# VH-VL binders against q9h9l3, part 14

Target 1, 176 residues: q9h9l3
Amino acid sequence: PRKMVAIDCEMVGTGPKGHVSSLARCSIVNYNGDVLYDEYILPPCHIVDYRTRWSGIRKQHMVNATPFKIARGQILKILTGKIVVGHAIHNDFKALQYFHPKSLTRDTSHIPPLNRKADCPENATMSLKHLTKKLLNRDIQVGKSGHSSVEDAQATMELYKLVEVEWEEHLARNPP

## First folded at step 10 (VH-VL)

Design Q60
Fold by OpenDDE, look of step 12:
Structure Q60 (fold): chain C 176 residues (1-176), chain A 120 residues (1-120), chain B 108 residues (1-108)
Amino acid sequence: as target 1 above (176 residues)
Amino acid sequence: EVQLLESGGGLVQTGGSLRLSCAASGFTFSNYAMSWVRQAPGKGLEWVSSISYSGEYTDYADSVKGRFTISRDNSQNTLYLQMNSLRAEDTAVYYCAKVRYYGSGSFDYWGQGTLVTVSS
Amino acid sequence: EIVLTQSPGTLSLSPGERATLSCRASQSVSDNYLAWYQQKPGQAPRLLIYGASTRATGIPDRFSGSGSGTDFTLTISRLEPEDFAVYYCQQYYSSPLTFGQGTKVEIK
């Protein structure tokens, strides 16, 4: 089995005017797309903006949500020692208040060969939705329910698999 | 051993009020969300209300919104359901249910239920 | 709300037979947010499966849950006499929490 997982997080707004992005859902899938973790998470501070149109998070989801500290521990346990794939993954790590080693991190928003394959400028930052449509011919983040972090994590993993061999070779020659 | 014991059920007239209680033991009550689920005679299960472990967040079925209030006293390991403006369709066995774990809306432990009968 | 429709309404089988119960959702439900319960007459429901496919503590391995999206299945590989009861599916993906109408597994 590969020591590779993909992660996607949804955030809500806390603090003054809801400007602080706080973790409210986290999904982790393995190399095959199987869900390893998918939980609603309760921020330590009062939620001001659920950002539902994007996050898919509603007040009702917080009734049974996992407290942040507990969830963070669970998530870190899963991530430890693995190659972690994500899209704009620095946002996920920031929300988790955890930063995975760079050498074990793969950000699909910063992989030039992936952009090239999608006929996009290599140094441009493309959305997960766009890359998924272009390269996988799949629509994600559709509907009125907001984003699905599981769907996004799965898409991220599938995208990375398209360039895995080339990119891993590049990284081996050019360690971050 | 986890135990949930409901009380407070009985016969009440339409428009009346009842307050149900659920005494919990055998687990750290304050760590778990709790719910009420009811079952009309000969019918299926219907979720009524849920409350987060701290009591900060509550949720209700549309059928009971504005009439029922869920609350808890973690110091007493007790869950409550205040039922006002009761209707005939509220007649049911009311179960106290423990949420399995954080992040879950499934119920791993149930009380034996308390019968509420609303008569016109 | 997410409506869960169970089928069949009644399943008549003999001990030793395989039981397959269906639960269909009106919209997609995450795999981690679907549960199955067993209820016998005069008793409270008992959790069988959570997260669509994970058996609760103490549940025999003859019970299994599968499915994703809108289609979920509870399977009893080999019915025991004590398995004749009503079974409910339940989603906790979104509010309101909803149950299926139930499937009665009865002795043929």
Scores: ipSAE 0.342, ipTM 0.781, lowest interface PAE 1.5, mean pLDDT 94

Design Q61
Fold by OpenDDE, look of step 14:
Structure Q61 (fold): chain C 176 residues (1-176), chain A 120 residues (1-120), chain B 108 residues (1-108)
Amino acid sequence: as target 1 above (176 residues)
Amino acid sequence: EVQLLESGGGLVQTGGSLRLSCAASGFTFSNYAMTWVRQAPGKGLEWVSGISYSGEYTDYADSVKGRFTISRDNSQNTLYLQMNSLRAEDTAVYYCAKVRYYGSGSFDYWGQGTLVTVSS
Amino acid sequence: EIVLTQSPGTLSLSPGERATLSCRASQSVSDNYLAWYQQKPGQAPRLLIYGASTRATGIPDRFSGSGSGTDFTLTISRLEPEDFAVYYCQQYYSSPLTFGQGTKVEIK
């Protein structure tokens, strides 16, 4: 069996009007929730919008931030060959300018059994915060400090673990 | 082997200026954020300033804002601290330190420091 | 700023004993962005722990870090003669970066 990791990224706005989402933090945890990677990342372009309310990123975090090209290399080394779990994970991969194989990707925002367990419509896209509250009785993304990608990655992994057996069996019978 | 060597310290009068340098070797200098930390005689450590790998982003302690300027020359593998309007309370050993990749904000290598003495 | 308060100010112990150092933050240090340093007289600080619980390269396993939120602990399981020094905690969650005032571990 392949090793499993969960990833969560925070993005800031770059480019004209800050509409480009650039990676500013990435957190990766293992199956047990242990942090394998957690770094502030400096985008190659000037940051126009820190999106602090959501990202938790502030200007001060960029002083000690890891250059994107270096961070990307480190992150890809961690992800290679592993099952990668995330929530709305396409956004994370886009920010990383990397696409993990679909067969090795698990998106908790698109797992019908997980929604069912949370008494949500199976085909609806539910937030990580909502699922975490319903299924784990845990509050995440609270306060004014913005999101914690470590916390979010850990929550994502815990959510997936609730439906892992069922979902992996489903995928085995229905490979993407 | 990573090596950081501070220089430029010395005796200066209140209101004077001094420029510290830190020569780095043993690692790819341009890939890492750098920081200055100072320690007054017989006292604890105080963070002074930090600078990103490219120099685009800088940060300062309130105690030195407007007076100190951190900069770097990546072509020369050198970190600088321009200190203006020096005060007696700026008297300290000034350390140059490298920021880690993992756990950014912690400092994995330090120089031996250079002493700055500000006299009235 | 986040104020870090270390305790005790001085810890007097004998070689072979267990040392427990505390670092309390005035507010939560999220994601365990907390480091520990060792400083011996006349020397620069040395990084011991980062991420609250991860040992830096070359650091003996007798050193361990734990804690979260506002309460962090550095433990030296069995003091060696070379471990008598001043220890500082440091947070790097938010600017300005701040250090604790230090704990001196001295020989009894």
Scores: ipSAE 0.021, ipTM 0.630, lowest interface PAE 6.1, mean pLDDT 92

Design Q69
Fold by OpenDDE, look of step 12:
Structure Q69 (fold): chain C 176 residues (1-176), chain A 120 residues (1-120), chain B 108 residues (1-108)
Amino acid sequence: as target 1 above (176 residues)
Amino acid sequence: EVQLLESGGGLVQTGGSLRLSCAASGFTFSNYAMTWVRQAPGKGLEWVSSISYSGEYTDYADSVKGRFTISRDNSQNTLYLQMNSLRAEDTAVYYCAKVRYYGSGSFDYWGQGTLVTVSS
Amino acid sequence: EIVLTQSPGTLSLSPGERATLSCRASQSVSDNYLAWYQQKPGQAPRLLIYGASNRATGIPDRFSGSGSGTDFTLTISRLEPEDFAVYYCQQYYSSPLTFGQGTKVEIK
């Protein structure tokens, strides 16, 4: 099996006025889209804004949520040594307070061939939702329940697979 | 060995109040969320309320919101359920249950239950 | 709320037979958030399966859980006399937590 996983995280607002983005859910899938990890996570600080409209996170999800430190350890064990695929993945890593090696990171929001395939400007930052619709003919992040991090992670992986060969060759010639 | 022992059940009139207790032992009580589940005579299981490991977060079934209050004392390894404005439909065996682990809403250990009977 | 519907209501079987119990959800439930319980008369429920397919500690191999989305199954490969009981599925994907109405496995 390929040492490749896709990750998507949901954040809530903590700190003054809820301006600090804190990890509240993390989903990780393998190359085939199988879920390796999917947990609600309890931030170390009081949640001020659940950002439910986007995050899908509600207060009741925190009742059994995994404490951040524990969850972080679990997640890092999964990511270590893997190629990690994500969309705007720097936000996920920031929330995790962890930064994966650049050479092992794939950000679908910054892959020009992917944008090209979607008839988008190569240097533009397109949303996961838009790319998924254009290239996979799939609707994600619909409804009132907020985002599904599992769905988003799966979509991210599928998008990357469309350009995997070309992009990996490019990276081999142009190491980050 | 994990043990959960409920107490406080009994006969109460409609509109009355009861406070259930659950004494926990055999595990680090403060590390786990706890829950109350009830079962009316001859009926199925119904989730009542849950509380996070620290007690900061609580959740309730709509049928008991505003009437029941879940709480815990981690220093005493005890879970509580304050039941006010009791109704006939609240008649049930009330189980205290331990959440299996972080991130899980499944219950790996249960008490023997305490019977609450609400009469008119 | 997510409504869980179990079928059949009653399953009459003999020892040694295979039991297949169904739990259908009114909406999609993540595999990680579905559990199965066994309850015998006069006893508290016992956790059998968590995360749709993970056997709880001490649960015999003859019990297995499967399924995804809206359809979940509990299988008892070969019924033992002590397996005749009521079985409940439960989701903890969203609040309120909900149980199925139960399936009674009785001796034929």
Scores: ipSAE 0.514, ipTM 0.828, lowest interface PAE 1.0, mean pLDDT 94

Design Q70
Fold by OpenDDE, second read of step 11:
Structure Q70 (fold): chain C 176 residues (1-176), chain A 120 residues (1-120), chain B 108 residues (1-108)
Amino acid sequence: as target 1 above (176 residues)
Amino acid sequence: EVQLLESGGGLVQTGGSLRLSCAASGFTFSNYAMTWVRQAPGKGLEWVSSISYRGEYTDYADSVKGRFTISRDNSQNTLYLQMNSLRAEDTAVYYCAKVRYYGSGSFDYWGQGTLVTVSS
Amino acid sequence: EIVLTQSPGTLSLSPGERATLSCRASQSVSDNYLAWYQQKPGQAPRLLIYGASTRATGIPDRFSGSGSGTDFTLTISRLEPEDFAVYYCQQRYSSPLTFGQGTKVEIK
């Protein structure tokens, strides 16, 4: 069995009017929730919107942040060959400018059995916060300080573990 | 071999100014954030200021905000700290330090420091 | 700011003994944002541990870091004569970057 990791990224706004989502923090945890990677990341372009209330990112975090090019290399080294679990993970991969094999990707925002377990419509896109509260009885993303990517990555992994057996069997019968 | 060499320290009167320099070698200077950390005689370590690898972002301890300015010249592999309106409590050995990629905000290489003494 | 409180202030031990140093943060710090330094008299600090538990290059395996949340520990499994020094913890989780006040490990 392949090693499994969960990833969560925080993005800031760059480009005109800050509409471009650029990676500003990335957290990766293993199957047990241990942190493998957690770094502030400096986008190559000037930050227009830190989106602090959601991202938790502030200007001060960017001073010692790892340049995107370097961070990307570090992150990809960790992800390569792994089953990568995330929530709405396409956003993370887009920010990383990276394509992970679909067969090795698990998106908790698109797992019908997970939604079913949470008494949600199977084809609906539910938030990580909602699923975590419903299925793990845990509050995440609380307060005004912004998200914790480590907390979110850990929650994502724990959610996936609830449906891992069923979903892996499904994927085996229906390869993406 | 990574080397950091501070200079510019000395004796200065209260209200005076000094400019510290840190000459870096042995690594691609322009790829790393840099920091200044100071240590008063017989005391612990205190973060002073940091600057991103391209110099676009800077940060300062509250104790030096408005008085100190961190800058860098990547073409000369040199880090600077302009210190104005110096106070007695600014007396310390000032270290320049390199920020590592993994664990950004931790300092993997340090200079030997330069002593700044502020007297009345 | 995040205040780091180290304990004990002074640790008196003999060569060969185990040293346990504590660093408590005033608020939760992600594991990867805690570092430890060693400083000997008249010398610049040296990075020992980053990310709470990762040894820096060239650091002997008798040094180890552990902890999470608000409580972190530096352990020296068997003290060598060269290990008697002052040790500082440091956080990079939020600005301002802060150090603990230090723990002096001295010869008994």
Scores: ipSAE 0.577, ipTM 0.855, lowest interface PAE 0.9, mean pLDDT 94

## First folded at step 12 (VH-VL)

Design Ga1
Fold by OpenDDE, look of step 14:
Structure Ga1 (fold): chain C 176 residues (1-176), chain A 120 residues (1-120), chain B 111 residues (1-111)
Amino acid sequence: as target 1 above (176 residues)
Amino acid sequence: QVQLVQSGAEVKKPGASVKVSCKASGYTFTDYYMHWVRQAPGQGLEWVGWIDPDSGGTFYAQKFEGRVTMTRDTSISTAYMELSRLRSDDTAVYYCARGDYSYGYEFDLWGRGTLVTVSS
Amino acid sequence: QAVLTQPPSVSGAPGQRVTISCTGSSSNIGAGYDVHWYQQLPGTAPKLLIYDNSNRPSGVPDRFSGSKSGTSASLAITGLQAEDEADYYCQSYDYSLEAWVFGGGTQLTVL
């Protein structure tokens, strides 16, 4: 059995109009929710919009932030060979310029049994916040201080654990 | 119609540079990576690199690092690949190919290719 | 020299079944990365034939099938037709190289 980790990333806006989403924080937790990685990351381009309300990223966090290339290497080292759980995880991988095997990826935004458990349409895309509230009775991403990628990653892992057995069996019967 | 239209054939001297264009239509340009793949005459396919049209981020094969530059103009849904310091062994048909970054990585759309000939 | 290994050529008579192997390693196919297959007719660009190991895009006949096991993949063509004569390439991703990798290609001849 492969080790399982959950990942969540926070993005800031770069580019001329701040429309480019650049990785500014990455958190990785293990199956038990222990933090394996949590770093602020310095984008290669100038930050135009910190998107603090959502990202929780402030200018001060970038002072000693890990350069993207270095952070990417550290993160990839952790992810390689593992089952990676995330919510809308394609955005995280994109920000990392990284390709994880589809067969080793678990996206909690696209797990019908999870939605069903939350009394949501199976084919709907539900937010992490909503699922966490419904299934874990926990409030995340509250306040105006922005998200905590650690909390989000932990919530993602806990959500997946609720349907892990069923989903893994499904995947085994229906390999990609 | 969903398609990739590439620029015409190029003939270059060794040491020169070539810039190939690839115009996307029929889909949202920024929703897919644009890969570049080349094929030398009578040879197999070789991946050169990709660009994220959304961010402008690029990733090149090690073999081409320092010699290839990929760019894009989102206003006209066009990707560019520039290869410098051309050598005879750079002679190939260069393809642009659309690749998903979300739930499938396959190259599901290809341009017709651009022949680049490098000869003295 | 290609990262993925394919036989350089295969042949079959019309109506026969042929298979093309694609052998990778622990850093690509064996690492769980999916295998895709492309058909390249003479003088044309490659066309996606199989994606994610065994799925057919729209328009691809069910005569074409793909499978993956361990560090290898296979393309099977049943009911071989003259129009199937082409080069076939497997593709995957290699995390050690951080590169998309292709097989060397297999030339299929219909006798």
Scores: ipSAE 0.896, ipTM 0.939, lowest interface PAE 0.5, mean pLDDT 95
Fold by ESMFold2, look of step 12:
Structure Ga1 (fold): chain C 176 residues (1-176), chain A 120 residues (1-120), chain B 111 residues (1-111)
Amino acid sequence: as target 1 above (176 residues)
Amino acid sequence: QVQLVQSGAEVKKPGASVKVSCKASGYTFTDYYMHWVRQAPGQGLEWVGWIDPDSGGTFYAQKFEGRVTMTRDTSISTAYMELSRLRSDDTAVYYCARGDYSYGYEFDLWGRGTLVTVSS
Amino acid sequence: QAVLTQPPSVSGAPGQRVTISCTGSSSNIGAGYDVHWYQQLPGTAPKLLIYDNSNRPSGVPDRFSGSKSGTSASLAITGLQAEDEADYYCQSYDYSLEAWVFGGGTQLTVL
């Protein structure tokens, strides 16, 4: 496994009125974009809202999904000790019920040099779809079938690589 | 060929029950919620509830809780809506409609409707 | 009482443009739920006309369009034709009622 991985999660609605976000898919890729983990995950509570147009999760995906407790253990073993890259990554960690060290966390939604490359306001929160289109000339998250967490994790890693040298030097000078 | 075929018109007395059927064809019955919507004569559309054909789970509008029961038979791709303790203001056309698994999704396929008349 | 408010009727001459409004609240359209539109010809079941605020299903003419802003939505029909004479319903989801909700309907008359 390499020192750096990218993660993306898809969430479904649980709890009262389906407003609680619960993990239903997680994908992890290495620095080269190779898939290290990609599983559908069964939440421990009843799914009220699959959120399919955004999540891509349907009921058939849950039939053989890995139970949350097992999947969480597998995922945390992969993440431990690594730099983890994500987009709005705090939501992924919340869904995992996990807090990764800030010094090892990279969030492509909050990297000013990346926004600058996209000709966007440096302090704006830009969507993964927008950044990927502008900087990688790729369309992701197309159609009505929801997002692919593999596609999104791969895009996130490629975006980070565009600013990796500059941003790692910045963080070395400005520890979180 | 993708269609919802509903049972025929019903005439009932106040206090009785009615059971309307809706048979799906041309798509995977268990991949979509089945919604029920009614329309009183000359009036607008009113949502009654949904059933998840895969699990059998249901959710009813508050107005109908305690009086409506939705069931299904996956072996014949058929959903059912039963309304009990009928009142004259339950006279309506009852539609079944297909919707996707998330809240806020549209109804892209409708049955032709079943007229239920409640009269003394 | 319909949860979403529509004008009871609207009219226009052939070839003209009309709009039909749909006004909701903070618990439905204002909470970010999409708006869908249905056309109901006399004696028929409703038919999906516009979904996700602005998308047309296959077979719906491009003279029909939709939009959403704030707590309201609008259906626009250009190049009015006699066949457009029907009832039109908007629909959304209301998280407070835990229900799919419809407008009261708008009867379109082509003069």
Scores: ipSAE 0.008, ipTM 0.600, lowest interface PAE 8.2, mean pLDDT 90

